# Designs tried in a protein design chat: miniprotein binders against q9h3h3. Part 113

Target 1, 235 residues: q9h3h3
Amino acid sequence: EDGFTAEHLAAEAMAADMDPWLVFDARTTPATELDAWLAKYPPSQVTRYGDPGSPNSEPVGWIAVYGQGYSPNSGDVQGLQAAWEALQTSGRPITPGTLRQLAITHHVLSGKWLMHLAPGFKLDHAWAGIARAVVEGQLQVAKVSPRAKEGGRQVICVYTDDFTDRLGVLEADSAIRAAGIKCLLTYKPDVYTYLGIYRANRWHLCPTLYESRFQLGGSARGSRVLDRANNVELT
Short names: E, the ipSAE of ESMFold2; O, the ipSAE of OpenDDE; V2, 0.75 times the mean of E and O plus 0.25 times the DockQ between their complexes.

## First folded at step 7 (miniprotein)

Design WA8
Fold by ESMFold2-Fast, scan of step 7:
Structure WA8 (fold): chain B 235 residues (1-235), chain A 85 residues (1-85)
Amino acid sequence: as target 1 above (235 residues)
Amino acid sequence: DREELIRRFEELVREAEELLRRAEEALKRGDLETAEELIIYALLKLKFAAWIAEELGDPELLRRVEELVRRAERLLEEVERLKRE
């Protein structure tokens, strides 16, 4: 993640998306089967390329849980890419507003809360909590990366349908916290991923829209959510 | 979008009411940890409902949220009381 170019990150993401996924689909599978599925495929043990001794013998790009009401809509990614090339060629300024408008025009609206954890019990426990929240209907869909051959942290992605819907983004943060998650979260719209907006981008855009930190206050708990672009606290 | 905000407000309130109902059931069976988590989750949903009510400038919607917050706070006090016993 740090120290990688945008091209490297995009190539890794594409490879993972193209390889097979391990999916628990609550639309077709009874919720009672979730605990057995989680025990069979703990993300700290599932290897990216199907190494001997792991639960998988073949490559796995992602481990995912689809909620009962999940209805994917990726939008017009091809139209987005064409419009992005035209925009760059036009010489018009590239701003967060311009990217937001491209995303809206091409219906590429999904986004995700990201959390990075080292392989081990805490990762597996966090994923189990997120997966249960998805199956219970508090979150829509989530995925977690398998263990990389090189090692390093794994990522849990918790998706929302519309990154322009700030309330929906904040509600997902709340549900993640209610599932027992206390680590740092950052929110990234998928349009930024498709267009290669990462930490050191040439347009000097902040690569994430929000940051969430766990806060325990009195008998109620919550999180502090920061709008990173505007440096405004939302909660 | 005002209509979308109202729809989301009603959904958050409905979800909070259901969470509080489940919390009351957990309390009745002596599951204090589950009851506490459900109450906290309900309070978080009510926080977002309050934000929507404020954006809409509707004092009646705020009043509805405040009533549910008071109910959640009473339930949380009961959890804390039972934990001391």
Scores: ipSAE 0.000, ipTM 0.203, lowest interface PAE 16.7, mean pLDDT 82

Design WA9
Fold by ESMFold2-Fast, scan of step 7:
Structure WA9 (fold): chain B 235 residues (1-235), chain A 85 residues (1-85)
Amino acid sequence: as target 1 above (235 residues)
Amino acid sequence: DREELIRRFEELVREAEELLRRAEEALKRGDLETAEELIIYALLKLKMAAWIAEELGDPELLRRVEELVRRAERLLEEVERLKRE
């Protein structure tokens, strides 16, 4: 969208995962400290590689908020990768169904709703809303990218623990909308990230499972959710 | 199995180093698309190596991965600069 390929953006996100994170952990920190933490580290001002003039002097990969009940489970990623390599070598067809089964077999089930926003007040306000929803228990965990040197849009990722639990994915969408978010959302399972499924993948698979668009009329918190794999509207 | 995890870690790091070397060669040829693909694949290998290093509780192995991630990031930045000119 920004003139960068999806592959470039995926690579940057993976590199960011390796750098230090700024974390508000509601499992160990009182909820009353959240507003001060959000004011100290607005994502539009936190720089990716550090700047003495910004809130951080050192590199920051992600700014994250962990909910009280958050318990990360990445599954057997090493087993997933080995099985993926065997699948490619076998010559068997690679489809959304085979990727889903691979993920289930190796318990690599997490996924995330993605939203892309320009640096500024709207981004910071959206992140604050998401962070509060996490601390209050409506969402489990979320992270937002810091400001890149080249500028461009920043991404907020809101995780769910099981992409195969459609109701849970839809409940997260509802909670995001209730937090005041109106932009386009797309949902991507982490297994796709681990296996390198992105926009121009060689198997021509759609890199996201769901798409959510805000809608007005009756409920300001309403949205339309499309199942991209089956091209079926769920709401 | 700790021994098996160490072996897998070393394989992933070796594969990532080779992918980055090939990416540098692609950049020298002006093949930006191939360079970008190779860098992305290297970063995927490095992320898996980092998970193994964390599982092993070995900060030195993690530091090795982080050094290669920095190299990959620099190459990716170079690809983007060349694409813009």
Scores: ipSAE 0.000, ipTM 0.265, lowest interface PAE 14.4, mean pLDDT 81

Design WB1
Fold by ESMFold2-Fast, scan of step 7:
Structure WB1 (fold): chain B 235 residues (1-235), chain A 100 residues (1-100)
Amino acid sequence: as target 1 above (235 residues)
Amino acid sequence: SLKDELRRLLEEIVELAEEALRAIKEGNLDLAKELIRRAIEIAERIIKELDDERIKELAEEALELLKEALRAIEAGDPKKAEEILIYVILKVKLLIWELK
């Protein structure tokens, strides 16, 4: 069933979150050290479990860059989980709107733009661009998955503070594009991650709120952003 | 500096567009039109002073979008004006970043 796949994905995410992270923290580390750090830990070579020949000897859950102004706020995840269980047993419809309300009530507001890339030069180049944008203050925080299996795609996550702030979400998209990123982006609120809303979820909800596609030609930094829940073009 | 003055004027356009967006959401279309007209006048003055061709092109794009938002309200489609204003705010913020 769809629930089985979603639970498996949630378990994998939890394991990664609990394992050690490799972090460049611009709040305490000079920006001049970033290029050396990126060269030491290219995401295409950092292995999930610390293979002897990789840059890491120990397991790595995520590779992350924190911006100068980054201030984590996870909200009330425990209250969110309890309310989610109540919602499922209530018989009320489970829709993007009801999940949004649940997130607001429990202050679980963060979200992220996602891009999936194969291990290799293009992944490392894209991550370097995102990391520099974070350290320069154009983005708040980002992370990238380590190499988990041969040939499998890795994910870069670029976070925003509030998924209900549509302008802030679109501004982050523009900063990603300004950093030279041209691949498909999708936006997912963290509430969906905490509640196990992935591809193949039991409620058949779209697992992302927005989709961004780079436009070729025209003036400059064009992206076409679609609100997937309402099927409305925003740009 | 001239660059700081241009940034200040771009920030004023963002503020006016945000206020126009709020006015539309509240159903005050007359206020929204007035705020958009003020933003258009500022954008036109800025474009005349720009030396950087790329920044000028982006500013001209924002100007045309502001005019389109005004026309949308006048044609009885305030929802289209909302969408356009959101995009304008984004475009002008990018211009402000380019000036850093």
Scores: ipSAE 0.000, ipTM 0.085, lowest interface PAE 23.9, mean pLDDT 80

Design WB2
Fold by ESMFold2-Fast, scan of step 7:
Structure WB2 (fold): chain B 235 residues (1-235), chain A 85 residues (1-85)
Amino acid sequence: as target 1 above (235 residues)
Amino acid sequence: SIEEIIKRVEKLIEEAKKLLEEAKKLAESGNYEEALELVIYAVLKLKLAEWLAKKSGNKEVLKKVEELIEEAKKIIEEIEKKLKE
């Protein structure tokens, strides 16, 4: 990614994480209230910094839905960063395998499927489908960005708790497809985010572990999944 | 119809079983990465079969699919251990 753009986007992402979130928490809120909540806060209308004509008057960083069994665990990020510095100075090759081992050692295992959609009905409909899948227990947790001031694309993030659990990652993809999602999906592990692995990194690593494309065919919910890190087709 | 859905589930089960058998042979010859890909493919077919079985309401065929998914998960764990050492 371009250096100037990356710095700008990183600062905005940090600000979004720090600003208040609109959360539907299925651990404390009955599932029957979800449809009303979705109608009140469609992501195409919720504004990043608030304004009189939107559902929010105050800034909103993220709109999120937590599943009933959701239990956040970020792992040992400090230990991960220290070990990463040691790895870089050791002269050992930096590969997907070594990063995977580093993540396992420090319990930094979470990752997410990403989809980017323009503001509008399709975004709101996609988010509603994802939110229902989370509340129904097919997915664990998800969030969507609010509408930016300049009206660029918004992102839906669907998390899994362990990116090394390939089956779990693929099950999440299947659940996303079953929710009616047909757009391109890419999967990023949070460890890559913490270590600053981006598209044009000096180690020549693919920053996306998986890519999912909707597959038309005899299967109602089929998809074609590619392991981008190893350049191998899984389906 | 429910009959057509059950036929689709049975076909997916048959395809998954063949993939699991092929994966076991590849693992026996030390081709762990290729074996893993086939098992994952089998699981994806079984997850579709599971969705269809639930939609059909046929709990007997659903149980067969769930048992195969558990078998496939154990094979994945064994292969991943070999790849990690």
Scores: ipSAE 0.000, ipTM 0.124, lowest interface PAE 18.1, mean pLDDT 81

Design WB3
Fold by ESMFold2-Fast, scan of step 7:
Structure WB3 (fold): chain B 235 residues (1-235), chain A 105 residues (1-105)
Amino acid sequence: as target 1 above (235 residues)
Amino acid sequence: TEDEVRKRFEELIKEFEEAMKRVEELLKKAEEAAKNGDTETAEKYLEEAKELAIYALLKIKLLKWLAEETGNEEFKRMAEEAKRIIEEAEKRLKEVEEKVKEARS
């Protein structure tokens, strides 16, 4: 297995936000430039802390592609954190429902489909497919982690703007599958990331809302999507 | 309550201190392993130190937020000190990584 657990990968993603990003911004850059940019910065070769032998000599936190309609909105993260600490000190039960309400109240609604792939051609190919889908307008925004260690998996994050919008989450899954992605996908609301809540936590909160598995035929979609909280298939 | 907020802050500070102590221990073990030519063990300790340093960053984020929310100047100073400590640890991580690479080559 990989040396990183799901919890460690989530923590790494938060820390990477503080370092510089390599960004292809379709709002200001012609789509015709994308293939050259992807060739210059393949995720399997871009190093987390810089290396003279890699495409970057300086640290890179994330490699990202912004769609033409992308408008950043992380909500009121400070207010969310304040409410979370108040909830903890109140002694009231902490449940998925109360956390969902905090996220809605503070407009911290974004979430992401995650896929984990080993460094190499398949990772770079998957990222290229996702990046093209973003630039062509089928997805809003995506990021991929740089190579942090030898043999460790890298993560591709494909964002949606509202984790409570089930239809929107499922549409993003369909677009990812249409881009040729066949690996396991898990969907996590950013509220859990901002609060530092991972799979193994004292409140027994599951940060994974949905799980998508590729399947050939049999359904109206290219994948089977499971609602993890209710253990119910949605597709 | 104010008392419960203080307890939470103390808990976060303690968790941060424990994590940073462990990061330093792992970095020292990585350096010693590299010095002795055991580069595989050195890389293992280095990676463990990196993962734990990332975990410590989460505690600092919560500390900084709680300090700002309470308006407590002492808490703000402690959060800034913790941030400085993690920044120095990140520099040490890079330094030890270079030493491990040199020993490997």
Scores: ipSAE 0.000, ipTM 0.135, lowest interface PAE 16.7, mean pLDDT 79

Design WB4
Fold by ESMFold2-Fast, scan of step 7:
Structure WB4 (fold): chain B 235 residues (1-235), chain A 96 residues (1-96)
Amino acid sequence: as target 1 above (235 residues)
Amino acid sequence: DPLEELLKKIEELARKALEAIERGDKDEVKKLLEEAIELLEKLLELVTDPRLRKLAEEVLEKLRKAIKALEEGNLEEVKEILIYILLKIKLLIWEL
């Protein structure tokens, strides 16, 4: 059924986190080496499980770029899970606002802009733009999925450190648009990932907090950003 | 990847156990929980990262507690533990 298919896809995504990553870490590697690294590992050519004809012979879960100031902080995920158990048994409604409060209380604040693109030149060009923005300090960290064995769209994830900081979320959106990306973007807080909020979840929550659509009216770099939880236009 | 395969199987077993609880099929729940324990013990042989190992051990302890609750006839507790286990498995994968 649909539930099973969605869970199978989630399991595949989770498995990618377990496999080795190809990382350009700007904290330890000079920015001048980025272009060569991008040429060596274009995401449309890097295969999920390795291939003699690809840049990798071994499995790759993610291709990532860490900014010079990147400092991982997942917060108190254990406390978040304990509170989640209590919330579920309390009979209180499970809403975006309730999850937001749990995330704040336990400092689980990171989130990401997601974009899905078909394998090819446009994906590689978009990733190169994002990677340069990360190395130049306009974005903090990003990753992109390798090419699946069966094909299909690949995903670029651009992280921000605090999903409750609207300015920070909007600044990341602007930097993504400045890189030439015009597709639909959706923003998902990591708390939703930790708590298992996916498409068609049992709590009937939208799995994303914000969406960004490229705006053609007054600016090629501009976008219309919607706060989905409150139905408020942010731009 | 052995870790990927084992983790996916553990997730599937936990979900099937949750479905079996809704049917009241205690024998099937016990069988599925025991299979999940065996696979998780195999996973612990492959995991070297201390944080991931601690999370996997937590899931193992919860699975054993679920079997005890099942034997005591507390199906609601078993259901709550299984939901918790599914969330912990997602966290374990996330930390990789």
Scores: ipSAE 0.000, ipTM 0.109, lowest interface PAE 20.7, mean pLDDT 78

Design Z10
Fold by ESMFold2-Fast, scan of step 7:
Structure Z10 (fold): chain B 235 residues (1-235), chain A 85 residues (1-85)
Amino acid sequence: as target 1 above (235 residues)
Amino acid sequence: DREELIRRFEELVAEALRLLWEAYLALKRGDLETAERLIREALEKLEEAARIAEELGDPELLRRVELLVYLAEMLLREVERLKRE
């Protein structure tokens, strides 16, 4: 199961990255066009491989919204992967701290809050809220998966520039909650994605760094955020 | 036997995935010759994996191979597109 799951997820991620994306780019498109774009491409209706009756006739890997100030910076992923191979060969312990150091050394700092929702109105409404927050400047960039051929939950990814900037990660969580999202959120640094750290990985690492749970009528912050690596509450 | 075939299948698929990751990185840095070579090596391993999956009669294993072949063909198309520029 382990080998199958990790391998399948890695292949799926690469395929989605390589296929065309549907992008609303606020750097070049007026904000007034967003509502029409969201109506044209609701994620519950956009199909992964293009089906009759869907808004797309060809494959779509991701549906994304880029904020006004978005500046892509993946860092030195090639150097990161070379260092990762060297680390594995060295026999040294592989821990969250070791991966954090590799990420810093190679400037692979971005990360994302993840939420999984079933196809339907709730997904489309949540995505619209996130997309508006991106265009309005409360979030930097986000993407959502298209509908898989056999169904299943879809994922919304909300990115931050630097997973080591705890305040920035928490501010993104607050903006997501302000958009009306109440489901469980988990935060994954992109370094984990590039190195193939998924659920049930070989090194027994938790595949996410943070967890956010909504509190209805609870705390002043509106959510509880847990640092999974250190098992300490941040809020 | 079945266990030996499954072990060989897992080895081939893991190696193919590694080769495709290396090909993707070569493509990103504009090394089209290295990318193409690595993609073709991956496809050879996937062809062997497909034969094993068919011998075992396991549709899940065949589906895994088909996903990686899809990825390999996508990367190869991108190599061919960039060679025309």
Scores: ipSAE 0.031, ipTM 0.433, lowest interface PAE 5.0, mean pLDDT 83

Design Z11
Fold by ESMFold2-Fast, scan of step 7:
Parts: structure tokens; C-alpha cells; sequence
Structure Z11 (fold): chain B 235 residues (1-235), chain A 85 residues (1-85)
């Protein structure tokens, strides 16, 4: 059923991107309005396809917060896909290094820290913390999935501009932890998403590049970050 | 025989998903004619996949096709909406 899951995930991801987003844009909206917006649209209550009993009557694909300095750059996704097809036909080995080079060549560099939480207070609290960090400038942009009718976990995505910039990835992790987040975090570059590489893929690629685990340390909070691709601890 | 049908089913579903992804990208860049053509091509492949699922008597395979058909129809609705604007 791995094939089915990959197809379903790809279709759902495209549908969510196409449907309307609920956006708090700090580039045009005063930070003082954030708390009211968060109270109006808690992700545990916003439904994917709309519901008379929820904050939304119409479909919502994502709930997002854009920081003041947010400048979107998705790169050359079309060129990336053409190069990917050529790579598959060429007989060259498909490895994390090869994908990294394709991503660099086509400027498809963004990536994201992912956290999966069940619908409820903890999800809404975590999202509020992330949203405040974005508006305050510690993070650039984030989004959270609405509630699915199946009742599965929801995902918060916290983006960084360049997955090859290890320091930037670590700084984002630190900001997430400073916002009070304690759950497991995994980092995935968008290049894997655009190429349809999910958990069970035929190339045996791990779509997760980094993993962050919360760890208590004396009087301070911290995290341990692992580079999954090279199996090296970064913190 | 049965294994050949399953392999053909998987190939059709993968090709349809690829076409839908390309249609989605065309739609994002405002190329409505290309998007519609690719959606129609994907639906043709999904229709063949549905026939194979029915021949195999496998409701799970049919459900997989129905999910992709619904997505294809959603993309087509968006193409039609943008044509009216």
C-alpha cells in the first residue's frame, strides 16, 4: 500500500496548495492583530473542507503566517523536474548528493521543520508560539494544516530559505525550541516534495535530512540535532 | 495474467499522477489550455485503470482510482473557474 500512500499524499498536497489559505501577513498587518487572528482561527477547529460549526464555511488548504522579511523564492521547479526526468533516464545513481546538486542548480533550496500533533490544545498552543516567533522575526514563515475529517494528526511546517545552510537550519530549530516546542522535529527539503519522494520510495532515499529532539539540560532547555543523511550529531 | 493486470494498473496510476502534477504546475503559471489537456489525458488513464480494478474485483484499487479522479475533477473545476475570470 506504499504506492497508494505516496499517490494520495501527492494529490492531497497539490489540493491543499490550490485551496484558499488563511494568512496573517506581518508585511502588511500590525503585529498587535495577531492574538485576535490566532483566537479566530485555531488550527484544531479550522476544517479542511468547511463546516457550519467551524470558523470556516469554505475549504482551507493551509493556515499561514508570513514574517515581515518574508520574500518567497520557490526557484526553478519546472527546470528541476525536467532535470529529474533526465537523471532517471541517464542511469546515473540517484543519491542525496545528486538531488542536492539538482536543487542547487535550479535554486530550489527551501526546506522545512515539521512537527506532527494531534488536534487539540497542544497543537493550538504550539502554533500560537510559532506564529509569534514569525511575527517577531525569529522565523521567516510557517504554516499549519487544517483539521481533516479522518481525525489524524496535523502538521506545522516552519520554513528556512536554504536547506544547504546548516547554520540557518539550526537557528530555526533554536527559535522553535525557544517558542516552547518540545516534540520531535524532522527537516525535509522542498526538493523531495516537488519530486514526489516520500517515506517509501523506490530509490531508498530518506526524505528527512535533520532530526531534532528536545532535551532538558540543567536550568536551560536545549535540543539535540542529528544530520540523518551523514549520521552526524550537530549539537 | 492477474499479475500483468496489477502491473498495468500501477503504471497507469503513476502516469496519471504525473500528468496531474504537470497540469497543476501549468495551472499555477496560467497556462489553462495545457492544464486542461493534461487533466483530460490523466482522466483517460484513470478510466482505463478503473476498468482493470473492476476486472480484478478489487475494491481497494478502485478506491485509489476514485481518489485521483476526484482530484482531477477539482483541478478541472479550477481551470473552468479561471476561464470565467
Amino acid sequence: as target 1 above (235 residues)
Amino acid sequence: DREELIRRFEKLVKEALRLLWEAYLALKRGDLETAERLIREALEKLEEAARIAEELGDPELLRRVELLVRFAERLLEEVERLKRE
Scores: ipSAE 0.067, ipTM 0.511, lowest interface PAE 4.3, mean pLDDT 84

Design Z12 (at its last look DockQ between E and O 0.43; V2 from the best seeds 0.00; counts 0 for: pae E 2.5 > 1.5)
Fold by ESMFold2-Fast, scan of step 7:
Structure Z12 (fold): chain B 235 residues (1-235), chain A 85 residues (1-85)
Amino acid sequence: as target 1 above (235 residues)
Amino acid sequence: DREELIRRFEALVAEALRLLWEAYLALKRGDLETAERLIREALEKLEEAARIAEELGDPELLRRVELLVRFAERLLEEVERLKRE
């Protein structure tokens, strides 16, 4: 990824966060309404900036499902940013361990499993499975990107509340696999997003902390999970 | 010097993006005054970057600046929306 791609990804991520979201909120909406909502808003058909021919006429940043127990908590992002600036000027090495300590100190602990799929039936089917797992309580919250005007893959994000909680990360992976998902999954802590760390970064850090690969017949969970930062298998 | 202009362009764009990220974080914490100031500083850096891109005659560099300017304007719209609350 070159400089242009990094800038574009950062700008698009911030814009999507600020634009309106289509939300199924299980805290206030009966689970019986989910199937109709999924049929109304299949992610392969919802357009990023609205189109009279799509389910939406207005811009949509994300399509999301909130679980019954979902409670947003971003931590002390301002303190994190100040500490990050101090770290950069200190000359101290910038490593996964250093970022982890900043995240812990400032309680910026959430993270997400990511899967990238082409627009179409497989994406919509995968999203429906994830959405049902959220509403049924196996996952806490998830979102999927709308279809971009230029095309390209869409992303499903499945959040956990603490990227340092290995068991919680593995439990989310297991629930995703139980929903029928077999593609490659990668896990990114939100601290990387708040610090602007993408695939191309000047510190040459891998933004993926965990990686999950489906393994037929080899695992009780149906997958092998690797800690990419430490190059250690967790399962 | 072409190479010096490219280096200056990249530095201006990187600084503008940093300012926009800080503005976005300020918005998330409700600090609208800081957000607006940082967005305007970013727009100033982007204006300088646009002049360099024009001097270099590179339409792709201009496109990069235009995308960040559109995003900066979107952030200003969000600041104005929140100020009315």
Scores: ipSAE 0.297, ipTM 0.689, lowest interface PAE 2.9, mean pLDDT 85
Fold by ESMFold2, look of step 8:
Structure Z12 (fold): chain B 235 residues (1-235), chain A 85 residues (1-85)
Amino acid sequence: as target 1 above (235 residues)
Amino acid sequence: DREELIRRFEALVAEALRLLWEAYLALKRGDLETAERLIREALEKLEEAARIAEELGDPELLRRVELLVRFAERLLEEVERLKRE
């Protein structure tokens, strides 16, 4: 089975959650301070473990912006995990439909659009645009990974409250595109994260629910969004 | 024999990962005693996995164990820190 990849990804996710986060919280900080904060902590220069020359001397797990409406709402994660354990011992098949139902039953409905960008100006510019969209109320909450020691792509996560609410997911995609972002976006429900289920998992589940591809032609700045679960285009 | 040792190694690592995930969630909800118990159980599984990796003479298997041990120790340090608060 693929235990190494899954175990590595889960451990990295847990470690990043536990390390300090750099947070701009619009609920308590005026919007006029955002630009200074962005200049202090560009994601291409904030390092995961505090490398020499970084703005940070200590580990940073995530850089995040909380919108004015942000309220932590993980749902019934403990109940979800108990049901997941029971499902695994039951002999019932484990399918995307099963995971969807667990998420609905336990109200663990949040998910996120993901984009992967190399360190540099493009990443920092994309993050700044998304952070402004969050503070201005077009998006609710976003985070970006810090730079790894060996380089490599970083990830920006833009959260939505309900992966089953297609309108809300598409509205978030539109807000991301309005910030000038043209790269591939993938959408992953948080239920997979809370259960430790990543791409190379033993059940061969695909955690990507939606894909968004930017298309400029016939429609100004449009997205083409594919529902990967049903192989159906939403737009 | 070698294939059976590898299969046993993978089972131990998978169980250790499950225990550490559950410990992490216990930590997040403030259940420090449950978190500590699960972490120590995971370390026992990893100790056995390390012995198998050494017997197989496979540095990659040992590296995988050491990754989880370092994470488990980090979780335990956080639990102990929170207990002192």
Scores: ipSAE 0.342, ipTM 0.710, lowest interface PAE 2.5, mean pLDDT 86
Fold by OpenDDE base, look of step 8:
Structure Z12 (fold): chain B 235 residues (1-235), chain A 85 residues (1-85)
Amino acid sequence: as target 1 above (235 residues)
Amino acid sequence: DREELIRRFEALVAEALRLLWEAYLALKRGDLETAERLIREALEKLEEAARIAEELGDPELLRRVELLVRFAERLLEEVERLKRE
């Protein structure tokens, strides 16, 4: 992903967060209704602005599934931003370790596996697999972008509570692979998003912590996970 | 030099995105005045970034700025909508 794609995705993500969401909440809705909901709102057909003939008449920012154990906790994002500004003005070196410590201090620990898929059956099938994994408790929360008018790739985001919990991040990768997803996955902490740290930033920080590649006939996990910060394979 | 201009451009874009994110958070809190201020500050950064993109003669950089400007304008429209309610 070039810098343009990262910025575009960031701006679109923020814009999408302002619009209504289509949500399946497993805390309040029986799991038996998931298949009907998925059939009603396939991501490839749900349009960003509620185009004529789409399942949605109103703008939709995201299609999301909340698991039974899902608890929204964004931490102290405002305090994080203030501390980040103070750090920048201090002239102190900024490292991935610095950001990690800021994230821990302000409890901004969420992160997500990202996958980009073209609109169509493969996307809808991938989303159905992820949604089921969330409802079954293998994953906590996921969202997918609706179809854009330009027909670009849609993104599925699968969240984890703590990007510093390497085991939890790896477990989520395993669950995604178990759902039948074989595409490239990248893991990004939300702290980088909140601080506006994208590709080609002045601090040379990589916003992607992990990369997962599907492996045929490999380990029980079916993927190779690379720690991008250390350039070390974890699996 | 060209490299310095590119570095400055990237810094301005990053700062604009940060400001827009803060504006979005302010909007969610119902702090419309803070949101508007931050959006306007972001637009100033994006205007400077656009000038740099023009100086570099790079249409891709300009396109990146235009995208963010459109997003900032959308946020501003939302602020104005909420002020009227």
Scores: ipSAE 0.435, ipTM 0.760, lowest interface PAE 1.4, mean pLDDT 89
ESMFold2 (binder alone), look of step 8: mean pLDDT 88; pTM 0.856

